# VHH binders against StAR-related lipid transfer protein 7, mitochondrial (STARD7), part 1

No score or structure here was measured in a lab: all are predicted.

Target 1, 216 residues: StAR-related lipid transfer protein 7, mitochondrial (STARD7), of Homo sapiens (Human) (q9nqz5r112to327)
Amino acid sequence: FQSSGVQHHPPEPKAQTEGNEDSEGKEQRWEMVMDKKHFKLWRRPITGTHLYQYRVFGTYTDVTPRQFFNVQLDTEYRKKWDALVIKLEVIERDVVSGSEVLHWVTHFPYPMYSRDYVYVRRYSVDQENNMMVLVSRAVEHPSVPESPEFVRVRSYESQMVIRPHKSFDENGFDYLLTYSDNPQTVFPRYCVSWMVSSGMPDFLEKLHMATLKAKN
Positions, changes and structure headers below are counted from each chain's first letter, unless a header gives other numbers; Kabat numbers aren't used for antibody chains.
F, E and O are the ipSAE of ESMFold2-Fast, ESMFold2 and OpenDDE, as the mean of both directions, binder to target and target to binder. V2 is 0.75 times the mean of E and O plus 0.25 times the DockQ between their complexes.
[cut] stands for letters that were removed.
The coordinates of atoms that the task and the answers printed are left out; those that the model quotes come from them. Centres of patches stay.

## First folded at step 4 (VHH; framework vhh_5c3l_4)

Design v1 (from h5a with D105A)
Fold by ESMFold2-Fast, scan of step 4:
Structure v1 (fold): chain B 216 residues (1-216), chain A 126 residues (1-126)
Amino acid sequence: as target 1 above (216 residues)
Amino acid sequence: QVQLQESGGGLVQPGGSLRLSCAASGFTFSSYAMSWVRQAPGKGLEVVSDISGSGGSTTYADSVKGRFTISRDNAKNTLYLQMNSLKPEDTAVYYCARDLSPEWAKYLEELGMDVRGPGTQVTVSS
C-alpha cells in the first residue's frame, strides 16, 4: 500500500561514522564495500544472522529514468539480458493496486543450488514528488508451492527509488536500491563474498547495458 | 558429536561398479547438503558430487557426469554414491562430507582437518 513516498525513503547511505544506532531494535551502521564510477555499495549486518542488507547509490547520465524503470519491469526482456534467470513469470496482476506476484528462479554460483523466489512487486510513478518507486517482497502463493528442485527464498526485500536530474524523459538520474535476502545457504560467507564481488556489480552493469540497448 | 562413516569401497576392474554408503549421526541430516569428495594418489581433493538436504537438487563434477549417481535416505540418515563404468582415473579415497565447498576442500587438505569421515578406498585396476 505505501510503496512510494518521502517518508519510506531513507537518506542516502552514510559513512559508518554517521550517527546510526547499532543497539537492539535500532538501525545498524552502513559500511562501504565498493566504490565504482557509476555506483557505491554499502552493507550492514542483519541482527542475529551472518547475512547483510545491501544499499546501492547509483548515477547515470546516458539513459532516462523512464527507460531504466521500464527495463526493470519488462519480465520478457530481463530473461534475455540476465543470464542467471532460469524462470521469471508473472503469476497474478492486480490492476487496481498495481501489484504483481512473480515467480523467479535463478542460478547461484557452484556449489550453491538454484534458488526460487515468489514475491509481490509494486511500482509507482510519483509525478508530485518527481520519483519512481519499485518495491518487492517475498510472499507465499498457493499456485507456487515449494519444490524440492529449488531452494525457496522466504526472506527477500528490495526497494528502489529513482530521482530524475531533470525529467522522467531526459537523460540523468540518481537511484537508491536497498536489498536483502536470506538464501538459506550453508555457505553464508561465500554467498556474501560472491554477492559483493560479482552478483550485485554484474547485475547492475548488465542492467545499465540492457537499458542502453533498449534505447531508441 | 558429528560423525560420518563411509563404506563400500574396494578393488574393481575397469568398467565395473561400486556403491558407496555414508552413515551420518550427531546432526539433523535432512537439514544439510552433503557431498562426496575424493583424493587420488598424489593429487588434491576433488568434489565429486553434491546433494541438497531434501535430495531434490544434485550436481556432479564433469569427470563423473553420466557415470555416478548421488542419492540420500533421510529416514536412515544415509548418503549414497552409485559408481558405474569405473575408470582407472577414479582410483581414490572417497570421503563423505557435510556442507563442503571447493574452498573448504582445499582448507581441509592443507591443514589436515578431519571434519569429514575417515574415507573408503576405491581402486580401479586390472
Scores: ipSAE 0.000, ipTM 0.073, lowest interface PAE 23.5, mean pLDDT 79

Design v10 (from h5a with E103D D105A)
Fold by ESMFold2-Fast, scan of step 4:
Order: structure tokens, then sequence, then C-alpha cells
Structure v10 (fold): chain B 216 residues (1-216), chain A 126 residues (1-126)
């Protein structure tokens, strides 16, 4: 038996997040901050800060899931298309689990100092559930202690799920990205404004262009 | 550390009932929405039901609506699933999970053990 026969739109993040509900009305709410041709961007406040967790729902019809996924993983290629990268290197690989520890150093807009991130990422291709996933979170690593040259970001989390419209190797997919960090800035309003107006939109557009150019 | 432990599964005849429990520890239970997720042999993960942190809001998959009831006891850090009118199609391993919407069910393997328990087997057969 077939479902209703109606084409369902790709899943979008809900305006309200159930995991952060409080019966007294202290629920954290997603607010849409950008609606563009290829993606929608929402944010919600991080309690006790002037910072936000971000969520992106995007759709592309001109690139394959595999191309987009591989561009996310290719550290050498990212250094070529992402002008904000000062350093991006794999420190440690666990071949058994597929986990990688990376050191990422990035420019922040003046007057902010550059930030560095030490994070673990894990990725998988799930053929049974027809999806690709990429997760990252900040960790500590003895080979990369804090340096006075950069501000260490200790709170960072990113989750991306890619769902094909057809197959991993045919054009068309949706992705859902949830992202948060605490860049520890004395200019949180400026950082938030830059991230929403320039940082995230420019990154996503350059990532799309990089994926188109990575065609073999 | 976040820990989730399911119990209450077993073998039951079609039309029968079971009540599943999930004991939670290592986090402020009442602050998080909770979900029941299942996986039949050779199939993907399906979110069966979710409940808000306060217990005031619940949702159900169409496949179980009217037959299953999700509830929680925040004083005991325990999540429940009452399953009535069980069908052979309900045969699956049942997991409890934290903060998981239907859109994220298929992502559970990648999130690891800290967002779901080891599961409890439910078999509906004559």
Amino acid sequence: as target 1 above (216 residues)
Amino acid sequence: QVQLQESGGGLVQPGGSLRLSCAASGFTFSSYAMSWVRQAPGKGLEVVSDISGSGGSTTYADSVKGRFTISRDNAKNTLYLQMNSLKPEDTAVYYCARDLSPDWAKYLEELGMDVRGPGTQVTVSS
C-alpha cells in the first residue's frame, strides 16, 4: 500500500524545539533570520549568552550528495576555497571508528582575534537509511595546547545530515545543518551580526560553488 | 555520563499489550524531550512517539496512533511506552532516545550511545 500519493516537501526544522521545552513558557524558539533560494537559516538564543545556535535547511538540484559530502571532508580543498582558513590539519585518525581530530585556525572580522578549534569529526554513508551524516564537536588534545596567538573555542558543535532526492550519485538532495559555538568575544553583538549577514551566507554559497567545481 | 536503559520487551501474541520503560541518568531528565524509536530486522529506524520535557505535548507515528501511549515520570527519571493492540508489524528492537525528532531518527547510529539506550526486543507472533 502506497502512502497518500502526495509529494512531501523535504523535512524542515520546526519553529519550536521540543527538547528545550519548559511548561512555564521558558521554551527556546527558533526564529527564521534568512530565506534564500537555496537555503533557510534559523537561530535560537543560547541561554546565559548573547550567542545563538543556528540551523540551516538547504536544497540543491545541480550537485550530487556524494560531491557535496566529499567537499565537506576534503581539508586540502577547503584551504583553497575558504579564504578565512589560516590552518586546517588532521592531527589524529582512528581508522576503526572513522573519527578524525582536526586543528582549524580561522580569521574573524576586525577587531576580533583569530580563533582556533580543536575538534573531533565523524562521518558515515548510510545506504539503508539513504543518508550521509557529518558531526563535529570541540575536544581537547595534548598535541594542541592553547596558544596566546589565538582564542581557543572550547564550545563548538556541528551536525549535518544529507538526504538524496534519488541516489548518492545523482543531482538533488536536502541537507540539515545545526551549528553552535562560543567564540568568547567582548563584541558578541558584532559577531552575531557578522555571522548572520556575511559569515554563514557567504560560507554556504562558496561551499556550493566549490562543490560545482569539484566535479571529476 | 548520559545513560539510557530500556526494559519490558518480550514475546506477545497479536492483539496483546506490553509496557516499556526507560531509566535515564546522567542529565536533568525533565529538561529534555524524549522519544521512543524502533528498528525492525533489515529496516531503518522509525520514531514511534515523542514527549516534551514537561509531559504536556506528545506526538505519534501514524502506524501506532491510537494504540500506543507515551508518558514520563520526572520524579523517577523514567520514560514509558504503553503498547496496546500489538501487530506483527510492531516486531522490532525499541530504543529510548533524547531530543530526537522524526527527522533525526535515521541519524541515531552516528550520534552514538549517549543519545539512545541499548534497546529492548519486542516480538509479536503467534
Scores: ipSAE 0.000, ipTM 0.116, lowest interface PAE 18.2, mean pLDDT 78

Design v15 (from h5a with D99G L100P)
Fold by ESMFold2-Fast, scan of step 4:
Structure v15 (fold): chain B 216 residues (1-216), chain A 126 residues (1-126)
Amino acid sequence: as target 1 above (216 residues)
Amino acid sequence: QVQLQESGGGLVQPGGSLRLSCAASGFTFSSYAMSWVRQAPGKGLEVVSDISGSGGSTTYADSVKGRFTISRDNAKNTLYLQMNSLKPEDTAVYYCARGPSPEWDKYLEELGMDVRGPGTQVTVSS
């Protein structure tokens, strides 16, 4: 080993090093944080924050894809089975595209303030590829300005794909949900802990039970 | 339950032939593109061939073109791979997989979850 001589040293680091530092926008790997009978939950860090993007893969054999899809679109029914909802209203509908703008106000665990979301939701039934898709993202709408009553969530995305095992009207399907938001909280670690242990699992289990109840 | 099960692997001499089968259950087989994927010892996954849901379109990796033929029988929910003129470099575990499919399937791959069978070993040696 020679201690002096540039030609005997490893190549100098490149000026543009591919880094995985939290301050860089590099896409990170998924970590499984929950494995339950009906679903598996993964998360990955959102660079520069203490927050996560979540992904759920779930399977049901006792409800139909169409019923599960319709329960999620039913705003009035959602208010009945989701105890965290303070307000959930359709603000605007585009009859041509099927897009809807919603105002959603939800409890967060004490001591966090309630949050509100203004988001556009669109959905499609793809018969060629045998799947149903529901997509939501935060938007601004002049009829719902920010209010001192609630903390406005500006970063919110949700995508769900439902793939039947057989048909849209027979029991059995897989779904894939990808979710992220930034609740703008001074308790980010507490919020993450609550989301993983209670928020997300409780929501998914109640959604399944609501679908079963609506079937009967 | 969604399930894929491969069969037909084995030991064969160079220049020989094998026919792999994959039995599918728990989903509408004809609605999905299907593929054969292989993994040689110490190497990554290689997509060998795929076929559309109707069987009207097929593709092949350059390494197997002219030697392998993919086909399906939608009435029997079965996928096939006819392998001719086998070479030692074809030695691998062969997996039946659902896909390539619409964009959705890439998410399962990212999670390490794909609808894939347990695999069947093909060894080409002599």
Scores: ipSAE 0.013, ipTM 0.407, lowest interface PAE 7.7, mean pLDDT 82

Design v17 (from h5a with Y107A)
Fold by ESMFold2-Fast, scan of step 4:
Structure v17 (fold): chain B 216 residues (1-216), chain A 126 residues (1-126)
Amino acid sequence: as target 1 above (216 residues)
Amino acid sequence: QVQLQESGGGLVQPGGSLRLSCAASGFTFSSYAMSWVRQAPGKGLEVVSDISGSGGSTTYADSVKGRFTISRDNAKNTLYLQMNSLKPEDTAVYYCARDLSPEWDKALEELGMDVRGPGTQVTVSS
């Protein structure tokens, strides 16, 4: 992944070709499952499950890296643009490290039960490498025990790297998002189908629109 | 009245190809994700592939990835499964299914299906 201020696609995983299957205990390959105007979506199987790790590569030329980054961090604003959010609260914040523990409750497609996530989020602005990084992972927190009201997601990881084309405050950047979770559903195929066809694309499109509406 | 009808199954040699079709009626086809699901002799149901209502998104089971291609023609209310490089382990009855099963039903088979057709037999043998 180069940091040059020029639009570059990340090195593409070798396209999975018919007859080039990796059904053995090898590392799984990325498969492109969606090619939209602002992003490309890949997935690869999580060994031993019917679930996937997802990767998104996106490019915007009409918003700044800082605007996009700040919209990701703004929990109150997310409740306004993300109709699936039932609850999104910062439970604990470490000002020095930038770490935050959040409780996030979200609708899943009817009739799936709503899920809740307790996760730590850490972010950094790396001026030397001209990039912004946002990392999240599921944790346990005594203030938010599991509840029969929601299905707790215990396996969740999200990593986003934003690389400006010019600067943090000028329009244009690429981002790479890697995401996985285990929603603990009895219908994993249905959930995967929804995530690829609606969940992930709708989220990314709404996030872009929300960034365009942001005041700065 | 919701109806799904599969066709295109048959006997084929290992390494061969088949194309399955599913004719749908009684509902707004383009509004529903569709799946191909199969049942091998003496085994449970396996979801093979899913496709979104628009056809813009697809998923595949690891067992068929790179060999099978799901597609749909919303103007004809038809779902397809192109099966290449067939293996003996692909021998099964293949079902077309509308993928809108309620999670509250909690099927033990881990299927997200609310309506399926009668199935079409695929036999891969040399």
Scores: ipSAE 0.000, ipTM 0.109, lowest interface PAE 15.3, mean pLDDT 79

Design v18 (from h5a with Y107S L108I)
Fold by ESMFold2-Fast, scan of step 4:
Structure v18 (fold): chain B 216 residues (1-216), chain A 126 residues (1-126)
Amino acid sequence: as target 1 above (216 residues)
Amino acid sequence: QVQLQESGGGLVQPGGSLRLSCAASGFTFSSYAMSWVRQAPGKGLEVVSDISGSGGSTTYADSVKGRFTISRDNAKNTLYLQMNSLKPEDTAVYYCARDLSPEWDKSIEELGMDVRGPGTQVTVSS
């Protein structure tokens, strides 16, 4: 008559050959999983899951930092260049802080169901340090409750830093994107494989092309 | 590419039996553990049973233990689930899935499932 027939045991600690677990518990090593002309992609494990935090270092010499930044902030334009978007809407906006709450619904590859995200996005242009920053994280918002129609992603973090080679309005910059989410999938390895081989590379390539089209 | 296709679902009366089959293609079937996973109406996914690549090790959810039997025919690239003494609570869509995990007894979150079939409906009703 037990409420659970499955026993959950905490992970059993394994003996460390040199007797100290602290360095392993604090060390999160990035593994390079892709090296392409315009970017490199790394991942590191998220403890307790089959999922990863991703990091992208990219370089473009044919678009300006401001163009690349603005294309990402343009919600209507993103719906045109990002074929995975089912819905992308600004729910709440505070232009003074650069804070916006968005509702984003996106396709995932079969057999995964579509996911929805409610997240706050903040951005800044830092002229003193010559960089642009875009940060997003999952939040709860009363206007967008969870729906059985989509799987709600509750853990989502994204940070992009853009560093010009010269100025915000001249071609050439580097960017660093750090991204993680928990899509709550029973196919974590398939999701990881898709993200590395298609999801992330296709997104970055389309974003670059969208920036080139917006420039012209 | 990698494909899994279930068959054998249907309508059956309580106490009845069904045998599900899953045809696998596009990979070396005998090298992978395989799972049966189900989703009842309005419920999440549940791992029903798992079998090692050799067929030498099997596991079962407590809800089906003693009633269901998982097996495989590696020469035919086919996975089976023999379901006996079916209950209304067994009503679900049943999926076969390839498991990359070496774990023997796993929750849905621990399953190294990288591909699943489209599913076959099992309905247990009078």
Scores: ipSAE 0.000, ipTM 0.072, lowest interface PAE 20.3, mean pLDDT 80

Design v2 (from h5a with D105R)
Fold by ESMFold2-Fast, scan of step 4:
Structure v2 (fold): chain B 216 residues (1-216), chain A 126 residues (1-126)
Amino acid sequence: as target 1 above (216 residues)
Amino acid sequence: QVQLQESGGGLVQPGGSLRLSCAASGFTFSSYAMSWVRQAPGKGLEVVSDISGSGGSTTYADSVKGRFTISRDNAKNTLYLQMNSLKPEDTAVYYCARDLSPEWRKYLEELGMDVRGPGTQVTVSS
């Protein structure tokens, strides 16, 4: 668009998505699979699998970047607004680096079993580039070994960049979320269908509503 | 000896209706959630609908919401799927399936259904 100059866009997807780029034998091109009022969802194949990496570009004008960011970091609050959470606990926290190791257990759609994740997350507020960043990836931790109760997700990465329209404490921002995991499922097409039609949209809508409730 | 036997499939025109039945034996039917699952030619497995053991809770895939209704008769050990406003995209083999016992969760098994019937073919065409 031309007329509103206050918005800051996060980094664009790889050049393979643009114009004349030839992606043959390189990273796969992004495919848009959902275009909703508040967000757009893309996916691209993970080579050699039936699974996808997902990307979400979203915009909100009724909540602040700081509230949206903080709601995601608040594990106690997430257990209240995210009905799929069975367990979400901080296992280890490094206050100096801002790194945290979490154990997350979540429902998957029937007939799939619940999954658990052990992951490290790191977050930063980048005042110079006017953005907030949250990154997560699966790790192993000796206090949380694999359990026969849940399917352990061993491949998981998430990165979110939030860019304010004005400031961190005023309403309005854009965000870019890139997400992938391998849930180790024998129903990969069902899992992909659920993620696109329900899992991701429902999560994003509930996160937005949770942020509104925290604000008000 | 757990057995599930589907019936009621057939050829139907677009916009038509069909009712599937599943006769269950060899387990306490009312103690298990039940599902209807389908597989279209060249496609993967899709969970269409599920129902709790008591029948008090049901869910539906977005592709069938408003058109299909799942129900059960625990006195007769029978699961039903009422399919209305059928579309060519509904063409598939439909399977009745039982939820896995809690014991299977201990083995990290992905399959949420420990048994399914042989299936019944539904073909929606002119």
Scores: ipSAE 0.000, ipTM 0.079, lowest interface PAE 24.3, mean pLDDT 78

Design v20 (from h5a with L108F)
Fold by ESMFold2-Fast, scan of step 4:
Structure v20 (fold): chain B 216 residues (1-216), chain A 126 residues (1-126)
Amino acid sequence: as target 1 above (216 residues)
Amino acid sequence: QVQLQESGGGLVQPGGSLRLSCAASGFTFSSYAMSWVRQAPGKGLEVVSDISGSGGSTTYADSVKGRFTISRDNAKNTLYLQMNSLKPEDTAVYYCARDLSPEWDKYFEELGMDVRGPGTQVTVSS
C-alpha cells in the first residue's frame, strides 16, 4: 500500500484509562448481557437514546473462517437461511476494492413494522495479519428512495473481524462483531429486549447452521 | 480513480473562523457518508464530524459541538466544514474522508477510512 494512506505504528492495546472523564472523548462502559457456549454478548448505551451498541465475541471449531466469511457475503444464500429477510439485493459492486451497496428489507417482531436498510459493506482478507474483516454502514442511494411501506433505518453500523486459530481454510476461529442501529421505534425497550433474547442469538445460530450446510 | 482534495486551511486567531472544502471525484458522491478527521501534532486521528449521503443526518465530536457545522453540496461533489469559535486545541491537519465504517476502536483504526485526502493545515494561534 502507498505510504500516504498508512498511519504510524499501531499502538499497543492499552490498560484501562483512569476514571477521570474527559467530556471530549469519553466512552460508555460495556456490560455483559449473555454468556453462552459459543458466544458472549455485551452492550453499551448510545448517549441520548434508549438504544445500545452491541458487541459479540464468538468461537467456532467446526467450520472454517473462509466458509463463515463467504456465507455472510452470499446474498442469495442469506435469503434462503434467514427467515426474516423480505428483500436483499446488491445495488452496486466494486469487486476489486471489496465494496458493495445493498438494499435489505427485514421483518421486525410484532407490533413493529418491517424496516429497510440501504448500506455499504466492505470486505477484505488481510493475509499479513491473518484476519478477515467485514464492515457495513447505512448510506443514502438515489436508486433506493424511502418507501411508505417500510421504516427506513438511517443509523446502522456493523463491524466483524474473524481471526483463524490456524488458517483461513482449517476449522476453528474467533470473531468479534460490533454493531448498532436505530430502528426508529416507539417501543425501544421492547426492541432491545427482543434483540438480546431472540433476534441476535437466533441470527447467530442460523448463520452457524447455514455455514455447516454450505461446507463442501 | 477515487480522489479527495481539501482546501481552506490557514492561520487564524483564537475565536476566529475558517471554512474547509473537500472536492470529491471518481465515485458517486451522494451515495457515501463523508467525514472530517483531524490529527493534532503528536496525537492520533480524531473523527470531528460525519454527514450522511443526503446531508439529512450529521454527528459531531463533543469537542466541536456547537462550534463546527458539516455540510455538503451533492451537485458539486463538495464537502464543507464551517469552523467557528476556533481554539488553539483545534490546531491540526484536517482530512476529508469517505467513511465506509463508523467510529473504529483502536483494533480497527487502520480500516476506519476507506479513502482520505492529503489534508489541509489549520493553525489557531495568536
Scores: ipSAE 0.000, ipTM 0.128, lowest interface PAE 11.9, mean pLDDT 79

Design v21 (from h5a with L111M)
Fold by ESMFold2-Fast, scan of step 4:
Structure v21 (fold): chain B 216 residues (1-216), chain A 126 residues (1-126)
Amino acid sequence: as target 1 above (216 residues)
Amino acid sequence: QVQLQESGGGLVQPGGSLRLSCAASGFTFSSYAMSWVRQAPGKGLEVVSDISGSGGSTTYADSVKGRFTISRDNAKNTLYLQMNSLKPEDTAVYYCARDLSPEWDKYLEEMGMDVRGPGTQVTVSS
């Protein structure tokens, strides 16, 4: 028995439901690939590729929504807690909209070369709907041309929605993270395997610990 | 430690069938897509079939499409390949692999990473 009007959590995607062979990649249903204490991870195929769109539903009771949100936005702090970051900098900031263009360079597991991303990030705090939203997508920027040192990721999209259990400044919230990219690798299956088993879980665990540390 | 162990290979006449199994341990089996890969005498590695972690998505090489069926039992940590209407051209060592491009297995092996099983021989001849 479900009631969407009383539900204070964002709706979870349908777990363990197989993709329909007649559906396009974006219309395929989510399959759950990991069920951990603090989060569940789903994926669905991107049609015509060996790649996936990922979704995480997570819950924390020991940190506030505002601290978790601010740690996401703090590029200097991320370089300190995220060991995979080679470079992370704000290239351009629009003071009116709050949109930021970032250049992010990250290690990938051997035998893959390091990747770089140029992306626009926009965030909002929605008091009326009691949520915080962070969205990112790949863009081109003249100040950051492609370099032979790194493989440029041109397809990247991330959306995170955070919903408090109480308030933005009290411990407890749920979040939904939807993520996809095309790392342009000749090892797509290896990359997918690494993402599910290590990349995504390790990132989420480190993000949580960084948020706890930031409370002090 | 990742371990993959294939079984079910053997000698079969053209038009016959075999069912290969792969027992997996040392990792969360349901979290990984799995592949069957083969190497025919004097040839390179060929990816035969792939299956998603849940079993909901499968792919097949054109050479085996309609004849082979990949499946998995996540409760038993086992991957299967049902091979029907076997041809002499299907003669190969068949390997179970964890979500990897077999052309690059050598690089990962040089790093001390076991990413495929020891293989099981399938021989199709009269």
Scores: ipSAE 0.000, ipTM 0.091, lowest interface PAE 22.4, mean pLDDT 79

Design v22 (from h5a with L111Y)
Fold by ESMFold2-Fast, scan of step 4:
Structure v22 (fold): chain B 216 residues (1-216), chain A 126 residues (1-126)
Amino acid sequence: as target 1 above (216 residues)
Amino acid sequence: QVQLQESGGGLVQPGGSLRLSCAASGFTFSSYAMSWVRQAPGKGLEVVSDISGSGGSTTYADSVKGRFTISRDNAKNTLYLQMNSLKPEDTAVYYCARDLSPEWDKYLEEYGMDVRGPGTQVTVSS
């Protein structure tokens, strides 16, 4: 028996798999690129591109899982707290599966043109495993064809898992976000630099502040 | 309701091959990491392999590395396990499982699983 001298911290994703190896070297290893008080950010190269898949592990102790989850699903509220949103609308809802198709138009930093996304979003509250899941991926929809006004992002995937420290309605949780997209830019290195230094940290900070302001 | 159903198990001689399939329904299949887990007679559960929602990341237990290949067809909501160079030690009931991201280590210290199927028997014997 060994006494545990370990600090009681929430779990974080491994940047490298200790017990598992890449199949034939095809998978890339995670690299930590930011370590902040409320979150850690890793990235992994997308083979054949100058782009990355991103992973965020975050912890909050001053907001509830349900507030954080609901703020992300509230399209009207997101247009108020996310200054980069030009348009965000639900195009279609499937009442049986709970899937929603959204059209999202967003500013990108100069000199990049604004991008639009058509994506399906699905969410689940798993009471048995005490977690909430929110997943999104780019799709095509006949009601939203490509427009020369915006650059259409065709490759976009986001998965978020939220695990409460106590309950869905008590403060404290961890979340794991995995994200990738291809913004189809001629400035990929600039775009990556902006995403890491400004885009993602600013989004997460504003999401936290918006959650604090949300009414229970 | 979430449902997982395995198939493809059977009796095979050492050195043989089998391909297991898992049909998934009741959830957005492409949005979840999936795993293959096995239980040998009289032993506990062992995680064999996992695959990310997109299929971009896979991992394998040391016991099966180089012999087994996990894959998925998101258009068909199906998970696969190709098993080559089978050994008597691979004899087990094989389960398909829906899981959280495999990188969430604290919840996977003894592999945590969201939901699993009823299993399919694989017997490697001469």
Scores: ipSAE 0.000, ipTM 0.104, lowest interface PAE 16.9, mean pLDDT 79

Design v24 (from h5a with Y107F)
Fold by ESMFold2-Fast, scan of step 4:
Structure v24 (fold): chain B 216 residues (1-216), chain A 126 residues (1-126)
Amino acid sequence: as target 1 above (216 residues)
Amino acid sequence: QVQLQESGGGLVQPGGSLRLSCAASGFTFSSYAMSWVRQAPGKGLEVVSDISGSGGSTTYADSVKGRFTISRDNAKNTLYLQMNSLKPEDTAVYYCARDLSPEWDKFLEELGMDVRGPGTQVTVSS
């Protein structure tokens, strides 16, 4: 039986408890906060805040890198599988670079207010290094001013790198997602707690299921 | 899943030669630059050589230039290190490693999740 179809298992760190780096300005250490079948989620404190930078290392063996990548880029399909989307629109496209500016409005569960994001998204397929990259970052855009109806998220960054196990069109890949934002309300800790414990895991699971459905 | 398996290490006398092999599976071998990395007893990791995905470009640490040759066979998914004129200072565990993007490498390194094989021991002694 071929070993190339076997699930990729990230090595377990020998130390489960990660201490803080010293206060002399060294980078804070990553702390594992979730260990699921298809991914592990890590967090690291952002110095001087109560917020965290997050990283997800995930592995799938039943979908292709290209399918997973394309499902994330398909705004119309995302509205169908992501029940939290109130609005998701491409505002502007740069035909040369492929950069897109998007306006995304999303539900947060009670008692949290809905948030909106204006962000630029860039993606590339790197044949030389056998990877796909998706980067997003909050921006200001004159066509989308702040609305009193939603809490504008101004501090948002994400980067996803997808590494095939074989090829872009064969099942199996690892991905690395680095994420930080500040979806603040008058109770910002509750928003972050929900996002980490429910929002992000549910999103990743639904993204996987949406990719499986698109594959078939 | 990514797998790397080194072989070819052993005991050799000064001035002798060894050829190390690394069998790779679970990824498109020809699309990745590959490296040989070693760790001598009580010392840190040293990158001794790297080779581009096509095999068209190679580099060597000053400590091994003129004595070691890195090569690859993309049809066999195998990386090689030909080691000539071996010295006691070459005694180390030798690992093959897959080169990844800086962001991926940095994250995996911080987690201790390097894409390296289990290593093969090279001992140079009289």
Scores: ipSAE 0.000, ipTM 0.195, lowest interface PAE 12.3, mean pLDDT 78

